VHH binders against q9y6x5. Designs and how they scored, part 55

Target 1, 379 residues: q9y6x5
Amino acid sequence: LPPKLLLVSFDGFRADYLKNYEFPHLQNFIKEGVLVEHVKNVFITKTFPNHYSIVTGLYEESHGIVANSMYDAVTKKHFSDSNDKDPFWWNEAVPIWVTNQLQENRSSAAAMWPGTDVPIHDTISSYFMNYNSSVSFEERLNNITMWLNNSNPPVTFATLYWEEPDASGHKYGPEDKENMSRVLKKIDDLIGDLVQRLKMLGLWENLNVIITSDHGMTQCSQDRLINLDSCIDHSYYTLIDLSPVAAILPKINRTEVYNKLKNCSPHMNVYLKEDIPNRFYYQHNDRIQPIILVADEGWTIVLNESSQKLGDHGYDNSLPSMHPFLAAHGPAFHKGYKHSTINIVDIYPMMCHILGLKPHPNNGTFGHTKCLLVDQWCI

## First folded at step 1 (VHH)

Design f35 (framework vhh_8dlx_2)
Fold by ESMFold2-Fast, scan of step 1:
Structure f35 (fold): chain B 379 residues (1-379), chain A 124 residues (1-124)
Amino acid sequence: as target 1 above (379 residues)
Amino acid sequence: EVQLVESGGGVVQPGRSLRLSCAASGFTFDDYAMHWVRQAPGKGLEWIGNIYHSGSTFYNPSLKSLVTISRDDSTNTLYLQMNSLRAEDTAIYYCARKPFYLTGKYWSPTFDYWGKGTLVTVSS
């Protein structure tokens, strides 16, 4: 039987939630599997960019999904909820489900993972659900497990995406222990349901399962706002993305816009595109705007108004609050092993190795993850 | 149809208190954070504060000691309590809703629905 892998994402699952809350089902999963305590994600630390980095092994400047709101300077296209299924946005990389289908004539299945309802390089996931946030976790799980058992050719790679705890992290903030405890308890119960379903269907012993996330969450406050309208009149620029990383497209000379912004707030950094720190790997793409504003952790950029978010993400990827975790279980993985840190781009070459696929050129390093795998050693 | 209707404005004497109400209809009220915003004659919009579905409140720091925002989800009503009113509090008071930032991956910088406002005049 060919190796099989299910990749599960709980959006916005901050790594240190594991230390501050009880997860009995996740703890049982980890006891017989592996845990990576911190995953260093890519900049900017947002949903679409990091989910695409997980499945391509590429920095955002390389795979082209550079934000959740984008403008492409070459084609003059805007990325929005009305055109997010345009293959144009996703075609700068080859995600693992496309690789899986093209190399070995295997099938892929997807429940809501970003990009899986889009034909990328003329290839769409063999089985997929059109994105709809109102579809329950149970329905997503039922479809994935049905496809894992009843596919021709066999499904060897499957993905499952869930919007929590990100939605509640935004709504309540990560420091709201009462509400976050309730939300995280529900997620742990969903992990229990997932494991139980796989066991009942005879899939558990032979399936590799990765549970991970795209980013963390930090506490925001109405006392930590940067009012962009106090810095510059909106007639001088087009705003492509706002917070906590503002993407500025100047309508006048770029230097004049930069000069109006550069000393406006001590709680944001203002970068000309060529001055963006090299460590971000966020420069070499036409969808990265001429001026980028980066707010300090917990600060929100606003337009003469308050923010409804008590938690947010998108901040500097060196911040531990922005880091998710990775847990895995299955025949490819060691049992009872803890690892401290990997890069989110390392997940892709590891998954290719498990599935026996040749990875496309990528920014990950297999050596960083090989000690998670059976019969492999880190020095 | 989404509607926000403010009430409780009028002429009040300096030093008195006033409670404004905003009646919401056409949407699931307890799913939204709600805002109060005011505009004094000849001035721009000034944000007063908001209240989340949880009941947590956040205020403009310059107004925090003078106002209290509350909500009654059973009657779909938002309230603004104002104390120690002064002539500079004379303004049109609006309740407003922002689109959910909690569903999907897109942001919106603007209020999607506003009431028509209620005028508060602080005068002897």
Scores: ipSAE 0.000, ipTM 0.228, lowest interface PAE 12.3, mean pLDDT 88

Design f36 (framework vhh_8dlx_2)
Fold by ESMFold2-Fast, scan of step 1:
Formats: structure tokens, sequence, C-alpha cells
Structure f36 (fold): chain B 379 residues (1-379), chain A 124 residues (1-124)
């Protein structure tokens, strides 16, 4: 039987939540599996970019999903939820479900993972759900498990995406212990439901399961706002993305726009595209705008309006608050092993190894994840 | 100026459905994301969900499949469909928009401009 892998993402699951709250179901999962305590994600620390990095092993400048809101100056196209199904945005990389379907007589299944409802290189996930936030976790789980158990050719790679705890992290902020405790307990119960369903269907012992996330969350405040309209009139630029990383397309000379922005706030950094720090790997793509603004942790960029957002992400990827975790269980993984840190781009080559696929060129390093795997030497 | 006017509230029996409307004016409605928020008597604000200019929707997970948000850009109208109403759904319901030079974002719970609200009372 070919190896099988289910990749699960709980959006916005900050690594430190594991230390601050009780997760009985997740801890039972980890006890018989592996835990990576911190995953260093890619910049910018946003949902679409990091979810695509997980399944391609590429930095954002290389896979082309450089933000949740994008503009391509060459083609004059805008990226939004309605046109993110245009293959143009996704075709700069080959995600693992495409590789899985093309190298072997295998199927892929997807419940809401970003990009899985888009034909990429003329290949769409064999089974998928069009993105719809109103679809319950239970319905997503029912579809994934049905497809894993009742498919020909067999589903060997499946993905499952859930919007929490990101939605509540934005609404309440990660420092609201009462509300976050309630949300995280519900997520732990969903993990329990997942494990129970897989056991009931006879899938648990032979299925590799990865539970991870795309980013963390940091506390924001009405007292920590950067009013962009106090810096520059909107007639001088087109705003492609706002907060906490603003993407600025100048309507006038780039230097004039830069000069109006560069000293406006002590709580943001202003970069010309060529001056973006090399450590971000966020420079070499036409969808990265001529000027970017990067807010300091916990600061929100606004346009002469207040913000009720109490939590946010998108900040510098060196910040521990932006880091998710990775837990895994299954025949490919050791039992009871803890690892400190991997890069989010390392997940792709590890998954290719588990599935017996030849990875496309990528920015991950297989050596970083080999200690998690039973068929590898740690040193 | 931006103006939002909610309508469709009133007294409704438990277990019934109700559709609220929000009429928008003073901006290019089709270019903006929209939110629904409610406030029950003596409680804080509760975010219900949003819909982007693209039509993508995001909901408060605690409301599950009980609500649906939709929009009609040809009439500049936002809708909230509520099913299986309970006493705890008694609240003032507000629509809100995100003021941006660009159409909405993938996910946001920030609320920039609010309507006056419409009262929904669930009782028999």
Amino acid sequence: as target 1 above (379 residues)
Amino acid sequence: EVQLVESGGGVVQPGRSLRLSCAASGFTFSNYGMHWVRQAPGKGLEWIGNIHYSGSTFYNPSLKSLVTISRDDSTNTLYLQMNSLRAEDTAIYYCATEFRYLPGSWYKDSMDVWGKGTLVTVSS
C-alpha cells in the first residue's frame, strides 16, 4: 500500500499557546508522535503566503503568493479572493498535491487548503471543496476521511484547513486568556474528533498525520496605530496591502513617496524594494511593490480610521509570536520525540520523502527534519 | 459621506428565520468588504461575520451554519440571513464597512464605519 499523509492546519496557532493552555487530545497525539516546538515561517507572516510555502517549500518571492492582497504591475492584475482562482497567481510553483498526482497513479484530496480549488499547471486536486468559511470542521473531516478510504486511484495526500484560532485571535487578541482558553479548548476537541474518526475508520495506524499552522498572533491595541494619511496624501500612491506590511505603488516619483514616508512614524520601517533585508527573502518578484512599510510588533497601520483588531500577524518572521508549531504522528515518525526548531519551507521536502515523491527545487533542507523520521539518522 | 441603513428587524418567534438588509450609499459599495456585528442587551459587541468585495465570507465559529452573509452589488445591499433563531439572538444588529482605497482584504474584523442598527427581538 502506498504511504498516506494528512496535513492539517489550524490557522494562527501560535507556538506558545502549547505552553500556556492545556491540550489533552493534542498532548496524547504528541506522546506517541513528534513535536517541533517552533516553526520559523516565511515573511510576510500571512495566511496565503505561508500556506503556499508549506506545500511548495519555497520563499514567497519564489512561489509568487507574496501577500493576501497583491498587484502585478506587468499584467495589471489584482489578487483577491475572487481572482485568486486565476492560475496566473499560483503557477510560479508546483505544490505537493500536483507532484503527488503527476509522479504516481495517486489522488489528492483537499478541504479548504489555500490553492487547492485552483488548477495549477493544469492540475487541480483530485477531490476538493471550493473555499467556503461557513462549512463546518466536521463536514470537512467527513469529506477528507471519505476520500482517504473510498478513492481510486488511492488518495495518498490530503489537506484539511480550519480558520481558528486565527479568527478569534484577531477578535480578542492572544492576551485575552478567558476567550482564547475557550477557543483553544474547542480546537483540542476537534483534534480529538479527528483522531477518533481516523481510528473508527481503520485509518489511524497506517496514516501519517501532520498538525501545523501558518503563523502565530500578537496583541494589538487602539493605542498602537500608525495613521498613514498623516504621512502622505492618497493621491500620491496606490495602496496594494495595508497592515502590518503596507505595499505602496507610487503614482509619482518613487523617491518623493519614500521621502514623505521614511520619517513619519518611529514604529514602522520604510523600505525601497532593493533595500528590503536579505533575511526576509522578500525582494525578487514583480508582485512585491516598489515601497514596503513594515510595522513594529503590535502596531497597526490605518488610513485615518480606528481599528478594533485586538490581534494580528504579518510581522517580522524572527518574532517568536509569529511562529507556529508542528506535531506529527504515524508510521514515518518517531514516538515521543521533541525537536526545537525547523523552517516552514523544510516541511515540503520532508513530506515528499514520506510519500516517496521527487521534490521540485525548493528552499527547504531535508536534514533539518530527518530526526523526526524513523528511516533516517539524526546525525 | 458613507451611509449605512439597516432594516428588517422586529419581533420574531423562536425557531423562525429572519433576513436583515443593509443599504449602502456614499461610496462604491462593490469595492468594499462589509461586516455584521450585534450587541445583546447588557452585553458587549459580538462580531457575526464579513463578506469581501469578492464574495468570500468569514463567520464567527460560534454561530456555525446558523447565519449566511450575502451581497447584491447591483442594489448596493448587504444581507444577513439568520436561521433557527433563539432568545439569545435578541440584539441590535449593525452593518459596518472597512474604509480602504482598495477593495477589502482576505480576512478582517476591523470596523471603520457603522450603521445605526436594527433591533431583533426573539420572543413568543
Scores: ipSAE 0.000, ipTM 0.162, lowest interface PAE 14.9, mean pLDDT 87

Design f37 (framework vhh_8dlx_2)
Fold by ESMFold2-Fast, scan of step 1:
Structure f37 (fold): chain B 379 residues (1-379), chain A 124 residues (1-124)
Amino acid sequence: as target 1 above (379 residues)
Amino acid sequence: EVQLVESGGGVVQPGRSLRLSCAASGFTFSSYAMHWVRQAPGKGLEWIGNIYYSGSTFYNPSLKSLVTISRDDSTNTLYLQMNSLRAEDTAIYYCARSLPYKFWGDYTESFDLWGKGTLVTVSS
């Protein structure tokens, strides 16, 4: 029978939370599995881009989901959480559930993972839930486990997405120990529920489970605001994305807009598209705007108004505060092994290997994850 | 003061149309995406749709054929046009502001400014 994999994401789970809070259920999971302490995500360190990088193994400029809010200057289309159902935005890459379904007629199942409720290259996840934040973790888990046990062709790849601790990280900020402690304890309890459900259904011993996240979180403040309205009038540009990476579409000459912005704040870097640092791999896509503004960690770009966010992400991917972790358990993985760091794009070729799938060309390196796997020699 | 004020609610008969307004003040209205959200008695919040600063509109698929959202940046006013009203449309209707950047799960906690709401009752 083909191997099975469940990929679980807790949005905004900063790697350092593992050192600063107690996770008894997650620790028990890791004790009989593997832990990667830091995952270096892709730039921009945002939800949609990084979730799509996990399942495609591609940098954002290559898979086309370059932000949570996008504009394609060629087609004049806008993208947001409310307009994410258009296949146009997702069709520059082939996510693993599509590959899984097209190779040997296997099925995929999805509970809320970004992109899984969209047909991509005319292929939608075999089983899926339309995105709805009000649906409980328990209902998502019950659907996924039902599909894992009762599907023909068999479900071999399943995804499960949960909005916390990202929502609370934004609301309270990661430095609010009282509120974050409560939120993270609930997440650990959900991990306990996940393991217990899989054991009760007879899935635990033969299922590969990955628990990961897309990014971290950093503390923001009313004392760290960059007021874009003080630099440039709205008549000169269209704002595509605001903070902490602003995407600027000039209505006048690009050089004139750049000159108005370039010295606006000591806490913001202003780049013409061709000058964006190569290490970001964030340049070669029509959805990347002609001018990009990158705020320093903990600084918020605003439009003549205060921000309600006490935590945010999207910052430079070299920042440890932006890094998630990866934990895994199952027949493919070693037991009790800790690894320091992998790149988020490395997850895709590892998952393809576990599932016996031929990966599409990608930016990941299978060698970086070999030490996690029992069937590989770690040299 | 930074605020949103809804108006245009009231009692309306089934099958009729109604237009709600939301007056914005104290901020640069033209720079923000604006949303309509409703809450029926004893139910949770239901997102209706939004309109970007560009004028592009996006709707809850279950409501798309029944509603139209528009804006007038010269008067700082957001509108919701509702057609073929049914008893199930009885709710308090809120307008809300969001920034153009978005992240997953923004329907519940990502709106940073809300109006007080206006009641729409669909009955005789």
Scores: ipSAE 0.013, ipTM 0.237, lowest interface PAE 8.4, mean pLDDT 88

Design f38 (framework vhh_8dlx_2)
Fold by ESMFold2-Fast, scan of step 1:
Structure f38 (fold): chain B 379 residues (1-379), chain A 124 residues (1-124)
Amino acid sequence: as target 1 above (379 residues)
Amino acid sequence: EVQLVESGGGVVQPGRSLRLSCAASGFTFDDYAMHWVRQAPGKGLEWIGNIYHSGSTFYNPSLKSLVTISRDDSTNTLYLQMNSLRAEDTAIYYCAKIRYFLSGTYWKPELDYWGKGTLVTVSS
């Protein structure tokens, strides 16, 4: 029987929530599996970019999903709420479900993971659900487990995405202990439901399960705003993305726009594209704009208005508040092992190894995840 | 004025086939992907499938073997062919043009334009 893997994401699950709240179901999962305390995500630390990095093993400049809002300078296409779901945006990389379906006689299944409802290189997940936030976790889980047990060719790779705790992190902020405690307890209960369902269906002992997230969350405030309208008029630029990383497309000379912005706030760094720090791996793509503004942690960039978000993400990926965790259980993984840190791009080659797939060229390093796996030496 | 008008519904016996049509007007039909969704009595909306301008089709996996979506761009018409109809297929069927919006987490589909629907009743 071929090896099987279920990849689960709880959006916006900040790593240090594990230290500040109790997760009895997740702790039982980890006790018989592995925990990576911090996953260093890619810049920018946003949902679409990091979910695509998990399944491609590539930095954003390489896979092309460089933000949640994008403009492509070569084709002049806009990725915005007025556009249909265009495969153009996703075609710069090959995600693992496509690799899984193109190698051997295997199927993939998906419950809402970003990109799985889009044909990428003319290949869509064998089984999938179109994104709908009103669909319950239980319904997503029921479909995934049904497909894992009742598919031909067999489903060997499955994904499951859930919007919390990100939505509540934005609404309440991560420092709201009363509301976040309620939300995180509910997530732990969902993890308990997932484990119970897999055990009842006879999947638990032979299925590899990874529980992870795309980014963390930091506290924002009405007292920490950067007003771009105080420094530059709207007539001089087109705004492609706003906060906390603003993507600026100049309508006039780039140097003039840069000079108006460079001293706008002590809580924001202003970069010409070629001056973006190399450590971000956020430079070599036509969808990265000529000027990028990076707000300091907890600061929100606005256009002469108040911000409604009490929590946000997208900040520098060196910040611990931006880091998620990774927990895993199954025949491929050690039991009771704790690891400090991996890079989010390392998840893809590890998953390819578990599934016996040949990975596409990627930015991950298999050696970083060797200590998690029973068939590898890590001394 | 944007309009989507579904037709072809009615009473049909179990095990039979039925084809629904959707006439589109007021927008450039051949530039957009078109969708079919349904709502059974007392239930929420269920996505059936879509068809891109290229003619590529994608279906709800639980319905894939039972339905076929096609389009005729020369007449601005969308079709849904349904086979082996069951009592559980009783629903109001809508054609829709969907817009995606960004909520800061993931793209969420929103019905941009959709019709009044056509009722399909599967009964002996």
Scores: ipSAE 0.000, ipTM 0.126, lowest interface PAE 20.2, mean pLDDT 87

Design f39 (framework vhh_8dlx_2)
Fold by ESMFold2-Fast, scan of step 1:
Structure f39 (fold): chain B 379 residues (1-379), chain A 124 residues (1-124)
Amino acid sequence: as target 1 above (379 residues)
Amino acid sequence: EVQLVESGGGVVQPGRSLRLSCAASGFTFSNYGMHWVRQAPGKGLEWIGNIHYSGSTFYNPSLKSLVTISRDDSTNTLYLQMNSLRAEDTAIYYCAARDYLFKGSWYTPEFDYWGKGTLVTVSS
């Protein structure tokens, strides 16, 4: 029988929440599985880019989802929440559900994972739900488990996405212990519901389950704002993305725009595209704009206004506050094993190995995850 | 009531082009993947290709150079453009609708809705 894998994401689940709050259901999951304490995500540390990196094993410059808001100078197309279903934006990579369907004549199922409601290389997930934030976790879980249990060809790869704790992290900030405690308890209860449902349906013992996230969250403040209007007039540039990484498309000489921005605030770095640090792997794509502004942790870039966000992400991927975790359980994984750190791009080749798929060329290193797997030698 | 009504069939000479239309009603057309399928006399169903709600198209590789599928969501209409018609293209052509369950050209899924078909005869 082919191995099966369910990949679950809780958006914005900062790794150190595990140390600051109680998660009885998640701890029971980990007790008989594996925990990776920190996952080093890709830059920029935002939802669409990192979710696509998990399922492609590629840096953002390689898979083409370089931000949650993008402009392609060659085609003149603009990407936003209103047009994120255009396959053009997603076609620079092949996500694992496409490979699963095409390589092995198997089915894939998806409950809201970014990109799964879009045909990519003319292939859409065999079973999927159109993105709708109003659909409950229970309805997403019911559909995924139905498809895992009742499909021919069999569903061997399934994804499940949930918007919390990201939405509450933005609204309250990660330092709001009372509100975050309530939100995180609800998430732990949802993990308990997930495990219980899989056990009741006879899926638990034969299914590999990964629980992870795309990024963390850091505390913001009205005292930490960078007013871009104090640096440069709107007539000089088109703004493609604002905060905490601003994407600037100059309407005048690029050097003049750069000179107006470079000394505007001590709390942001200003880069010409070719000067973006190599460690970010954020340079070689037409959707990366000629000038990029990178705010320091906890600083918000604004346009002559206050920010309502008390938490945010998108910052430097070397920051621990931007890191999620990974927990996993199932026949492919050791029991009771704890690992310190992997790169988020390492998840893809590991998942390909578990499913018996040949990975597309990617930026992950299988060796980084082999200690998690029962069929591998560690060291 | 759900309806798919094909039109544009008829007798056409070899080497010529033909465009078929399919008018849809009774469901949210813009949310459905739309397919063209044909059946030649005495043969089984042959999948031609599809167009997703996003506009992405996927074709039977043996037919890709000969056909183009398009849609107009403002008029709830699906189109099939056929070029360089041969005698073996003689068939009844059906449009079909499928909600979010497409796997590619080697997969022949069941469809949610079918039209009654339009006959295309390629003869001299």
Scores: ipSAE 0.000, ipTM 0.108, lowest interface PAE 22.1, mean pLDDT 87

Design f4 (framework vhh_8dlx_2)
Fold by ESMFold2-Fast, scan of step 1:
Structure f4 (fold): chain B 379 residues (1-379), chain A 125 residues (1-125)
Amino acid sequence: as target 1 above (379 residues)
Amino acid sequence: EVQLVESGGGVVQPGRSLRLSCAASGFTFSSYAMHWVRQAPGKGLEWIGNIYYSGSTFYNPSLKSLVTISRDDSTNTLYLQMNSLRAEDTAIYYCAKESYRITWGSDKYTTFDYWGKGTLVTVSS
């Protein structure tokens, strides 16, 4: 029988939340499975880019989803969370559900994972839910478990996405212990519901389950604002993305725009595209704009306005506050094993191995995750 | 078509408890966060708290010890339980529907697209 894998994402689940709050259900999951304490995500540390990196094993410059807001100057197309359905944006890579459907006589199922409601290389997930934030976790779980249990050909790869704790992290900030403790307790209860549902349906012992996230969260403040309007007039550029990484498309000479921005704030780095640090792997894609502004951790770039945002992400991927974790349980995984760090791009080749798929060329290293797996030599 | 109808207000004695209800219709109640907001005579709007679709509650810190918000999605009803009422709690109490839905990494903040007409609570003295 083919192996099965359920990949679950809780958006914005900062790794050190595990140290600062109690998670009885998640702790029981980890006790009989594996924990990777930190996952080093890709830059920029945003939802669409990192979710696509998880399922492709590629840096953003390679898979083409380089931000939550993008602009293509040739076609004049715009990408956003409300305008994400054009396959044009997604076709620079092949996500794992497409590979699963094309290499094997198998089905994929998806509850809201970014990209799963879009035909990519003319292939859409066999079962999917059109994105709707109003759909409960229970309804998403009911659909995924139905598809895992009753499909022909069998569903072997399934995804489940949940918007918390990201939404509350933005509204309250990660330092609001009272509000964040309530949100994180509810997430732990949802993990308990997930495990209980899988046990009741007889799926738990034979299903591989990965629980992970795309990024963390850092505290913002009204005292840490960078007003871009104080540095440069709107007539000089088109703004493609704002904060904490601003994407600037010059309307005049690029050097003149750069000179107006380069000394704008001590809390922001200004890069010409060719000068973006190599460690970001954020240069080699036409969707990356000619000038990129990168705010320091906790600083918000604004256009002559206040921000009510108390938490944010998108910052430098070397920052521990931007890191999620990965926990996994199932027949492919050791029990009670802890690992310190992997790269988010390493998840894809590991998942391909578990499913018996040949991975597309990718930036991950299988060796980084093999100690998690029972069928591998861990040295 | 969207309608929010508050009830349970009236004249109450200081120190007494009171429960307000908000009956919702014309939208998928279980999919939205709901808020309570009040306005005392001659003052601005004061946010009391909210309840997410998940049941998680968040309160104005100045009011947290005095109020509890709950919801019943089977009857499309929002509740505000108030304890130890004082003269300064005299206000019109509004039920408000959140226009913003949680989205993928969106930093868009809550706005209210629909309000009830309010229910008056008068605490004697």
Scores: ipSAE 0.006, ipTM 0.204, lowest interface PAE 10.1, mean pLDDT 88

Design f40 (framework vhh_8dlx_2)
Fold by ESMFold2-Fast, scan of step 1:
Structure f40 (fold): chain B 379 residues (1-379), chain A 124 residues (1-124)
Amino acid sequence: as target 1 above (379 residues)
Amino acid sequence: EVQLVESGGGVVQPGRSLRLSCAASGFTFSSYAMHWVRQAPGKGLEWIGNIYYSGSTFYNPSLKSLVTISRDDSTNTLYLQMNSLRAEDTAIYYCVREKFYILGSWTDYSFDPWGKGTLVTVSS
């Protein structure tokens, strides 16, 4: 039987939610599978960059999706999540669904994963849904399971994306236990529905399923604002991205803009592009702006206004609050195994191994995920 | 404090043109990308297009030949020019400010702030 993999993302699912809330359906999934307690994501800890890192195994500077809002200085093109259809933005890497379709006679299926409704290197996911937030989890699941069961050539790689708990994390903040409990219980019920649907359709025993996320969430406050307008007049720069990582394109001398910003707030680090810490792997791409501002955890950069958000992400990827988890079940995975930490870029070479694909060069280390897999030896 | 006020809607006959305005206040308008979104009666939100602080525009491909978005940063005003109006263009039109901080949430709530909207009715 050809190897099959379903990759599921619940946007903004902070790893420590697993310890602070009850997840009976997810716990049953893990009992006969594997759990990675923390996944160290890439910087910046945002949705589009990290979703693309999961499926390419590359740091953001290498795959080119360096933020949710970008400007490319060479071509002078602009990008936001509202206009993500230009293949230009996605063509600096080859995502796993493209590799899957180009090796042997295989199909890919996608329900809303970032990039899957865009032709990348002239290849679009064999089956996909155009992004629409109004489409229910049930409808996404129905399409994915139909495609997994009824496609020629066979669908061997499928993706499923869901916007929660990210939207509620922003609205209520991760410390609002009353509202977050309701949201997370709904997500656990969706996981229960997923498992039940796969069992009813006869897919469960032969399908590898990974449940993961792109980032976490941290609590924000109206008491923790950095007013950028108090630091520098907007006439001196073009703002490419604002918070919690501001991307600054100077209209005057770069050093002059840097000097106006560097001592503005004790809760924000200001970097010239070449001074960005090497550990971020966030320097070597034309879409990374000449000056980057990084707010401290829980601080929000604003333009002479209050912020209504109570939660946010995008912060330093060493922060545990920014980390998601990974759970997996299926014939490729051990049963009842718990692992502490992997890097988010390690997911790609692991998935290539499960599917029998030759990975493109990537920043992941296959050895980091060996202990999860039944066909691998680990110490 | 932050406000967006749409205007210019009304009853228009098919085939004619209409220009909508959005007056922005309470924030540095020139620093934000701005969007136009519409909602027809009983239907979901449809994204029309956006304009960046640089003046660069990107449109919904199904609407690109029918609409033009422009901005006047000196008056903090966003415009939507619509040509060759059809009955299916009947909707409430909203201007929305790009949400830098949570842009990747990918929900109907990804835009902030929202105005009250202006109703366009295309009928004979």
Scores: ipSAE 0.000, ipTM 0.311, lowest interface PAE 13.1, mean pLDDT 88

